# VH-VL binders against Iron-sulfur cluster assembly protein CyaY (cyaY), part 18

Target 1, 110 residues: Iron-sulfur cluster assembly protein CyaY (cyaY), of Azotobacter vinelandii (c1dj52)
Amino acid sequence: MSLTEARFHELIDDLQQNVEDVFEDSDLDVDLENSAGVLSVRFENGSQLILSRQEPLRQLWLAARSGGFHFDYDEAGGRWICDASGDSLGELLARVTLEQIGEELEFPEL
Key: E = the ipSAE of ESMFold2; O = the ipSAE of OpenDDE; V2 = 0.75 times the mean of E and O plus 0.25 times the DockQ between their complexes.

## First folded at step 9 (VH-VL; framework fv_miptenalimab)

Design q4 (from q1 with heavy chain G105D, light chain T53Y; at its last look DockQ between E and O 0.76; V2 from the best seeds 0.00; counts 0 for: pae E 6.0 > 2)
Fold by ESMFold2, look of step 9:
Structure q4 (fold): chain C 110 residues (1-110), chain A 121 residues (1-121), chain B 107 residues (1-107)
Amino acid sequence: as target 1 above (110 residues)
Amino acid sequence: QVTLVESGGGVVQPGRSLRLSCAFSGFSLSTSGMGVGWIRQAPGKGLEWVAHIYWEDDKYYNPALKSRFTISRDNSKNTLYLQMNSLRAEDTAVYFCARIYYGSDFLFDYWGQGTTVTVSS
Amino acid sequence: DIQMTQSPSFLSASVGDRVSITCKASQDIKRYVAWYQQKPGKAPKLLIYYASYLQSGVPDRFSGSGSGTDFTLTISSLQPEDFATYYCQQYYSWPYTFGQGTKLEIK
């Protein structure tokens, strides 16, 4: 029906691994940390992205320099969608990365 | 324990300046997802968000106030400041300092007791 | 700016009553609504965020509901300590704005 607790965490784990892979495959010098289910991406200029999970609402939360963004999983489309803007997680990540460090980076599977 | 303590309020004449301070403890503004800001409340009126600053020094101002007010911080002292210039009668209010936390959805989860600013001739 | 309009502005009730306060946003703000309680001479206290999420330490007689433009704070059984002014606040779009307040007084 709605996402089970186990499925929710699996989906978050998958998206966090995808984000790590994109940064690791890039030429960017970033510090990646995944601890207690929270992924932190620290850029050379000291700014960060934080991807955390909000279990009671089955949401992914992204903290960026510009603010906080909340994503629902769209089961039909297989993507996390920002509840405020309708952007996919990949679109939002690309936008905030460009805003924070001036680099164009794509997240095509998100 | 998270605490915030405001100071620097007082009675001033219109056109003058005043600098408010907020000493905070129990958290670090250098931690990602943290912020601290100012909210004011005129006598008998509602609440108005004045300005806030995030952990990376990003600053946001109420557009009506940004020409006269400047938010700043000193991380080594865990202190937030509000410089208020060209004060007007409508700036009379209690000024609260409050913490912003991403885990409370970037809302003010801990508040100081406030400091009173009165702009009067 | 997004305008938040509370109803009623003033409410008289007795201990034990069930009370509801509504807040209407001037545009769709999804669930980006918070509720604060303020007692005379004190700072506001965060009660509810993201429309229905109780802040730590808030009694479960408080509840929030709604999405889009219409939001409700409900107190299921008023206690003496609940007589206060209540504010809703949107945080969908900067600048973040508060409702005008609802003063809840003892009848």
Scores: ipSAE 0.044, ipTM 0.688, lowest interface PAE 6.0, mean pLDDT 89
Fold by OpenDDE, look of step 9:
Structure q4 (fold): chain C 110 residues (1-110), chain A 121 residues (1-121), chain B 107 residues (1-107)
Amino acid sequence: as target 1 above (110 residues)
Amino acid sequence: QVTLVESGGGVVQPGRSLRLSCAFSGFSLSTSGMGVGWIRQAPGKGLEWVAHIYWEDDKYYNPALKSRFTISRDNSKNTLYLQMNSLRAEDTAVYFCARIYYGSDFLFDYWGQGTTVTVSS
Amino acid sequence: DIQMTQSPSFLSASVGDRVSITCKASQDIKRYVAWYQQKPGKAPKLLIYYASYLQSGVPDRFSGSGSGTDFTLTISSLQPEDFATYYCQQYYSWPYTFGQGTKLEIK
């Protein structure tokens, strides 16, 4: 069913931390900033990814050069799923990272 | 508070050029997730997206106008520009400047009052 | 390009009425639809985004619904300040496109 506010915030915090960890553990030169529910990933070539919590919608939004994506939490699968494509957040992050900087990076926990 | 003010509109003959300006305040294009663009509205008609720039200086154009219109910005002045070349009668419209913001799903959440461009012989 | 067909073009109603405006997309655009309000001589104002979510500061008498190709803007009880022209917009793919508009006039 619908997420509580507390549960949503917990999930978003875990999500953003996971994303941050993946980039930090990578060999990529990235600048990470997390403030006020917005995680910004700036790549070496100047391009960015923006992951933001949307509390009223109980969604996670991803902004990339290719567009904006909206994710809902799937309780059954324990993953964030794009409402348009059905892709997981991990799959989409891998795709947009490859598109923007030409590097392959996996997000196995997402 | 976010504000946008367009200028540069006027009456020109077909084939001429015109440059519009949009001075904005209350936000910065250096901020992630921020953009500014142009939307025009012919007299008594609907809205047509023209072009916009994101914080990364990526430019996006309406394909129908890309060959004649150029969008640019001056970060030091917080000003957006629209260079319009080879103007046609069908370019007659009110040209709005609007902010695009990720918090509004990358939609036009703040608009100026517009500047009028009239192309006539 | 994705076409947004808006209907009706003109609508007459009275204060207190419930009114609905429809927008049909030429293809499946999921929920990537926005609604704007424009008054004469003024700039458009964003009302609804992502098909059904109210922009900050917009009265809750405004609501949006729909998914896929058919979308609706509803005003539950018209107020005097609601008489204006309304536009739908798709932002599923470039270029962004708008409906033709619906002029809501006082009866």
Scores: ipSAE 0.359, ipTM 0.854, lowest interface PAE 2.2, mean pLDDT 94
ESMFold2 (binder alone), look of step 9: mean pLDDT 90; pTM 0.903

Design q5 (from q1 with heavy chain G103W; at its last look DockQ between E and O 0.04; V2 from the best seeds 0.00; counts 0 for: pae E 9.0 > 2, placed apart)
Fold by ESMFold2, look of step 9:
Structure q5 (fold): chain C 110 residues (1-110), chain A 121 residues (1-121), chain B 107 residues (1-107)
Amino acid sequence: as target 1 above (110 residues)
Amino acid sequence: QVTLVESGGGVVQPGRSLRLSCAFSGFSLSTSGMGVGWIRQAPGKGLEWVAHIYWEDDKYYNPALKSRFTISRDNSKNTLYLQMNSLRAEDTAVYFCARIYYWSGFLFDYWGQGTTVTVSS
Amino acid sequence: DIQMTQSPSFLSASVGDRVSITCKASQDIKRYVAWYQQKPGKAPKLLIYYASTLQSGVPDRFSGSGSGTDFTLTISSLQPEDFATYYCQQYYSWPYTFGQGTKLEIK
């Protein structure tokens, strides 16, 4: 069933913090900014990842160099799942990070 | 080809309101990562970011303009709006509409010709 | 907010000259700087982003350099169509801010 407004924002806040923690704990030189509920990750080569919340749809959106990806929260699995491909958010973040900067990074909780 | 065309400028007295429009073509704001916004330039001055909106209706405002301005859009008409309330003489400027495409940073890659707002007694 | 300060505010030069315009950021912005050209009565045009990458269709006589806080736009051989006002912009941290401009005029 659909997420409540409050639950949706709580889940997005948690995932954004997790993404920040993974990048902050990495050896990667990235700039993190969370402004108005939108998280941006800027890589040294100038490319970015953007994680935004889409409240009307109860979705997380990821914008990367390769395109835009939309995620629904799967309550049973406790993960955000791409509505087009079935990939988890963690799988897609790892993929686009490798594509954009050539570095392997894991997001095991996402 | 990407185009942006502003309209709605004019001469108004202080304290009044105006609504600017920006009709754009050659792209859709529904495309992930796209944004559009307003930049202004006062006579003899530099460029100042006013407000912008992204493909998911996320809105950002220049804090110096406080809550007097409201950005909005109508995706079905490919149109961006700027509602300007309680206008002051300092708001006199050319107002440009510009596209933000973020796959190499959030840069203004296409600009309209601008519409002039003059606030005077 | 990050302040962008351009130098000089006004520059007079002849066709064929090599000219440079500098921009200083109030904090480290890595390479997140763009340069715009604006001719009188026209909208700005993006020339360079990420300090040194030319936007599509921009002539090779334009180049950008710098990192951290100090950035330079260089025109290697000035052409008649290059007389304009030039602006730098940081896009490291929102709100993205512009320099005050450098007006380049014919001597």
Scores: ipSAE 0.012, ipTM 0.533, lowest interface PAE 9.0, mean pLDDT 85
Fold by OpenDDE, look of step 9:
Structure q5 (fold): chain C 110 residues (1-110), chain A 121 residues (1-121), chain B 107 residues (1-107)
Amino acid sequence: as target 1 above (110 residues)
Amino acid sequence: QVTLVESGGGVVQPGRSLRLSCAFSGFSLSTSGMGVGWIRQAPGKGLEWVAHIYWEDDKYYNPALKSRFTISRDNSKNTLYLQMNSLRAEDTAVYFCARIYYWSGFLFDYWGQGTTVTVSS
Amino acid sequence: DIQMTQSPSFLSASVGDRVSITCKASQDIKRYVAWYQQKPGKAPKLLIYYASTLQSGVPDRFSGSGSGTDFTLTISSLQPEDFATYYCQQYYSWPYTFGQGTKLEIK
């Protein structure tokens, strides 16, 4: 079962909003930019995260300093799962955030 | 249409420096999701990622080259640069400039034809 | 890092022939493989991505297949303009890595 285009876009929009909310609600100094399906998170140390919708693949891609990660939506679990590690997007975001700025941040909705 | 044109290659002695340029058109590095990078190819070898830069000036390097190579850009000129210091014989290669774009899945979807760097005594 | 082993390094064929180039990844990379074509003195050109999806403008005589560790680029009927060097690439994880290339020559 593949996601419809409409459902995919809805899920991505919700995902990106959740990510933005988490960072905005945090005490971290971050610069957020969401444009044309790409959410960029720039930290105060200059490093950044890039979350990109991959519409043809119905995937969410995360680019971090440690590498790129590819996520599929798990309908049963209601979350995005990394195809390589099986980790949730929230788990990955928490990990890469810690790696890049040394701060712990949780993404409970992801 | 997207085009990339490398320049600055040449013959240099080991230990010297060289700066490569990549003039691009058909896109802008100020556009979200856009990146440009360098990939090199030694004679008879495969392609090797060198470095790339994204639209927000975040730079990423091949760990093996980070200490000697610096990537930069001039948005007003739509030009990418690669400063290569302390050049070695093993740096001999054709250096390609390529676009990275999120719509292509972070692939190198457009390439220049390359500029040749030869490091020899 | 993920290694991409491409074979053969050289391939001789004639116009009209069906040819295949293979690429083996050092680990499971799902379908995150791209194929490029490069002609002497020219820029590399993206042909296929996600193992089997043709880039816009690429003739349908080109096809890709495979998943996991083994991937294949196939040209169903070689045309004169297809003689070139081909490269596979993984974009499963950084650093992206490429195969060593296959030079397709006229027999």
Scores: ipSAE 0.103, ipTM 0.760, lowest interface PAE 4.0, mean pLDDT 91
ESMFold2 (binder alone), look of step 9: mean pLDDT 90; pTM 0.902

Design q6 (from q1 with heavy chain G105A, light chain T53R; at its last look DockQ between E and O 0.13; V2 from the best seeds 0.00; counts 0 for: pae E 6.1 > 2, placed apart)
Fold by ESMFold2, look of step 9:
Structure q6 (fold): chain C 110 residues (1-110), chain A 121 residues (1-121), chain B 107 residues (1-107)
Amino acid sequence: as target 1 above (110 residues)
Amino acid sequence: QVTLVESGGGVVQPGRSLRLSCAFSGFSLSTSGMGVGWIRQAPGKGLEWVAHIYWEDDKYYNPALKSRFTISRDNSKNTLYLQMNSLRAEDTAVYFCARIYYGSAFLFDYWGQGTTVTVSS
Amino acid sequence: DIQMTQSPSFLSASVGDRVSITCKASQDIKRYVAWYQQKPGKAPKLLIYYASRLQSGVPDRFSGSGSGTDFTLTISSLQPEDFATYYCQQYYSWPYTFGQGTKLEIK
């Protein structure tokens, strides 16, 4: 039994706000745009991260320079887990941010 | 300038197949977050989503059509395809190719002018 | 499936009028609604997304409002070029569905 539509969207809204807060609290030159439920994080070097919602699958998608990553919500653990690697969203965001701009950021357990 | 141009429509007998093409420019489906798809409009009727595809080759189909229709792409040619098999009279429509806004919003920000498919005995 | 019901189905109005078209969803869809304009013989054009956000290049006389189940597209001062059929679309829950359309004619 998957998440309801309402809970899925609420969970994505919450994670996107948490990600925005991490970048806003940083000293990085980052352009943040949240439009139509899609969060775009554009770095100074022109690369970006895109966090979008794939409602039919109840998945969070992360598009990064290295590729696309798909996350299922682990209701028991209260976090998003990459279906390919088992990494949490927070771990993956930290990794791809380091890869794309060379900066170490701490993300909450997402 | 984003453009999408459909081709491959025509008049065909029931039970036959057609392949539609959509040549697009001004964006690349290889770009993270990009999607493109097909929407159709029967004569005098509203809009109906058919299928769409994302930059990682993830594909989504209208459940009523997935047994007969296949979406595919050739990124090197910036071309989207719709293979339509076992055509029926109710498949008669103008078929539009459209770009999906930012991956998961599931809304279409640029549309082609459409290609007409008529399925008639 | 979520049904999107537009009202009215047909509208005749004068240049300069303020007109509104409504769309009612069969369940709560938060703000995940888009509005499209389709002129005769042309492809649809995205006007509004996320209930109220104006697509780039769309004239300021167009606006959207609403949340939950009731949504409105408003044209504040109708122009001759606004003659078209207007569709709402929900993109909250699969499968994504369109309203049946509202044909707007300038009288």
Scores: ipSAE 0.024, ipTM 0.624, lowest interface PAE 6.1, mean pLDDT 86
Fold by OpenDDE, look of step 9:
Structure q6 (fold): chain C 110 residues (1-110), chain A 121 residues (1-121), chain B 107 residues (1-107)
Amino acid sequence: as target 1 above (110 residues)
Amino acid sequence: QVTLVESGGGVVQPGRSLRLSCAFSGFSLSTSGMGVGWIRQAPGKGLEWVAHIYWEDDKYYNPALKSRFTISRDNSKNTLYLQMNSLRAEDTAVYFCARIYYGSAFLFDYWGQGTTVTVSS
Amino acid sequence: DIQMTQSPSFLSASVGDRVSITCKASQDIKRYVAWYQQKPGKAPKLLIYYASRLQSGVPDRFSGSGSGTDFTLTISSLQPEDFATYYCQQYYSWPYTFGQGTKLEIK
């Protein structure tokens, strides 16, 4: 079943807030910018992650150095799942963070 | 409305340099998720991504062109530039400026009319 | 890189005709395909995104279909202003790649 616009926005807001919280609570030096549905995470080494709300598609998109990833919300599991790999957003964020800055970070709520 | 207008194209000899400009309006590169880039099309060929720049001055290049091409911007003029050095015959193409926006499905949603670059001896 | 093979390269048709242009991806790209229209001396124009979704302002005689590797742009009834060159594009992964184009000419 398709997400309503309101539910989608709620989920995205929670998602982005959760991601922000994880980075802010970490000891990593990151610059966070959240504006117009786009959350940008810039690391000290200049690399970045970009999480973009895709309202028409009811998706969350992640841009990393290793590529772009697209996530659908799984209501049953309460997680965002990559449509290509089946990985959760948390798993993928942990992976790309490790790849880009060599630091392990967990996103347990994602 | 969003508009992009390329300029600076012309005929040059191999090994020479050329700088293209793209004046845009209707949006700002200071907006999060906003980007502008160059896409070229050789005669009778498909479209090839050249380079693009995002709101945080983050630059990305086609690996095949990175050593010779440099993308830059002047926010005060809302202008994008492409510095092309050591030009080759295979660089002959129409060069388009296009907006790519992370807030709009990562697509090239607006394009300019293009400017023609011809590299010949 | 993902290859986008577009066909046909040239297509002749008349006003009122139904025409289809095909794009084949070298791998499964889900539905992350866009279609553009370009007229001589004009900027390319986004028509379709996510394989089948119309961009704002695009007439509904344009439609897109497909998933996985095979995609189609259809014009249900050609209008004089529809004669142009059309391009498909994948945005499943970087680098984004385009089809070589289809020139739709008046018969």
Scores: ipSAE 0.091, ipTM 0.777, lowest interface PAE 3.3, mean pLDDT 92
ESMFold2 (binder alone), look of step 9: mean pLDDT 91; pTM 0.908

Design q7 (from q1 with heavy chain Y102W; at its last look DockQ between E and O 0.27; V2 from the best seeds 0.00; counts 0 for: pae E 7.2 > 2)
Fold by OpenDDE, look of step 9:
Structure q7 (fold): chain C 110 residues (1-110), chain A 121 residues (1-121), chain B 107 residues (1-107)
Amino acid sequence: as target 1 above (110 residues)
Amino acid sequence: QVTLVESGGGVVQPGRSLRLSCAFSGFSLSTSGMGVGWIRQAPGKGLEWVAHIYWEDDKYYNPALKSRFTISRDNSKNTLYLQMNSLRAEDTAVYFCARIYWGSGFLFDYWGQGTTVTVSS
Amino acid sequence: DIQMTQSPSFLSASVGDRVSITCKASQDIKRYVAWYQQKPGKAPKLLIYYASTLQSGVPDRFSGSGSGTDFTLTISSLQPEDFATYYCQQYYSWPYTFGQGTKLEIK
């Protein structure tokens, strides 16, 4: 069975909140904006990450300097998985953060 | 309908400067996740990324070209520019502009026909 | 930088033939590979992305496969309009890099 709209919305909200918490708990200087299902992370060096809810596809999209990534929710594993690589959202976020600002950051719940 | 049209190419001597233009339509660089870049192709060679610019004027360059090339945009004209200084023979190529869109996975999903730059003595 | 080694550089075939073009990455790039078609004096056209996903409007005689470092573009039955130059590209990380191209010519 596919995700319902309500469940998908809930999962995206939890995901974005988790990402926000990780950055807020870090020592990084970041500007966070969340509006209309789009979470923007602006780093001190001007680079940014964009996490966008894609309702029709039941996907989470990540835009980074190094590329774009599409994630599906794996109910069995309780994680968001990249449809192209099979990597978790946490793994991708850690990688792109390191690439953009040179800082190591872990996203253990993603 | 997305379209990109390059212009400004020509024949120049080494050491000279040249500015290329790319007029695009069907999308806006003001849209989050949108980008436009330059890719060049030397005669009989492969494609090489030159530079690209994102929606918030973030600019990124091929490290080998950063010191001589400058990318810029005019949103009011939906036009991308490439200022090329201190041109060398190895800069001879067809220069394409292409759209980058995060919704398409940051692929070069739309390309122009290219403009030819020839650097020769 | 990630290198994309494409082979062969030239390929001669006939209408109706099955042909394959390969691309090898210098490192594991998962499935972040795209294939383009370019005809003389024309803009490159996206055919396949994510290694095996067919771009909208592209005939299903085109297919892509592979993961990690080895990728293949296959045309099951060549049509007259398929004779062109093809390029692979990785978009795993910047700088994006391309194969040197394969020119598919009529035998």
Scores: ipSAE 0.020, ipTM 0.706, lowest interface PAE 5.1, mean pLDDT 92
Fold by ESMFold2, look of step 9:
Structure q7 (fold): chain C 110 residues (1-110), chain A 121 residues (1-121), chain B 107 residues (1-107)
Amino acid sequence: as target 1 above (110 residues)
Amino acid sequence: QVTLVESGGGVVQPGRSLRLSCAFSGFSLSTSGMGVGWIRQAPGKGLEWVAHIYWEDDKYYNPALKSRFTISRDNSKNTLYLQMNSLRAEDTAVYFCARIYWGSGFLFDYWGQGTTVTVSS
Amino acid sequence: DIQMTQSPSFLSASVGDRVSITCKASQDIKRYVAWYQQKPGKAPKLLIYYASTLQSGVPDRFSGSGSGTDFTLTISSLQPEDFATYYCQQYYSWPYTFGQGTKLEIK
C-alpha cells in the first residue's frame, strides 16, 4: 500500500526530529538547520549531511560525502530502508558520520 | 532561471590538451545539495557521463576517463571546468554541462547547449 | 558498471501512432530509470524518472513503466514535436549510464 501524502510528511518530520535530537544530545559540534522540509547537518570540518524528502517518490534522500542514498519506508518494520543496499537509515547515518568526521554515533531508533 | 553555457571547444590535434568551461547562473554550487557535471555525445552516438562535482568539492569520474580528465570549479565565478589531457580521436564529441540536485534527484535537470570538441590531425 | 540495452535503435511512426521503446538493465535497478528526449542540435530533456513519474511540464501522452530490469517508454499519440531520439538512463548506482538511444523518425 502506498503512503498517503500526509502520512509520508509525518514520517519524514518524525525522522528528521529524531536525527536532530541525536546530534543535539551528542558532544559533537554541529550546525543543524531544518528549512523547507530539508534537514542539514554541518560538521565542524565543513562537511555536511542533507536529509531531504522526495514527495513524488515517497522517499527520504540522504546526501553525504560518499554518495546519495534513497530510502523507502518499510511499514512492517517501522524503519526507512535503503532501496539499493537494504541498510536502515540508522546504519547509513552512522556509517557516513564515521566516514566524514571519524566519530561513532548511533541512531538506534532509525 | 537556471542557465548553463559551455565554451572552450574547438579542433585540436591528438595528444594535446583542452580546457572546457561552463558558466552557470540561477543557482550556486555552494548551495548544499547541488552538483554540476559534464556529459558528452560523440557524433551519431549516445550520451556518456564524463564527470561531476558536488558542492563540497566531491568529484566523480567515468572510470574510463579518470586518468586523463580533471573536473574543477571556481565558485566565485559560478564556473565549472573540464581539463582534458592526452586527447584521442574517440574524445571527439559535443560536451554538455548539466546540473544535478541531490534533494530532487541525481538527474540532469538543466542542460547547456554544449560545446564541440574535435580531435583530428 | 550497469549496462542499459535500449531497443529498437530506430523506429518509424506516423503522427497519431502509439509507440513504445524498451530498455533492459544488466542487473536489478528497482525503478531507478529516467528517460530523456533529444532533438537534433539540442540538449537532452528529462521526461520521466523513477520509471513512471512524469517530469514537470512534460505532456501526459508520455508514460513509463517497468521495474527490475525491463522498462518501457510509451507515447500514446505521437505529435509532430515528438520525433526525436530517446535515451534511458539508470541512476541506481554509480557510474550512472545511458542506453544507446532510439531514433524516432517520421514514416
Scores: ipSAE 0.014, ipTM 0.589, lowest interface PAE 7.2, mean pLDDT 86
ESMFold2 (binder alone), look of step 9: mean pLDDT 92; pTM 0.927

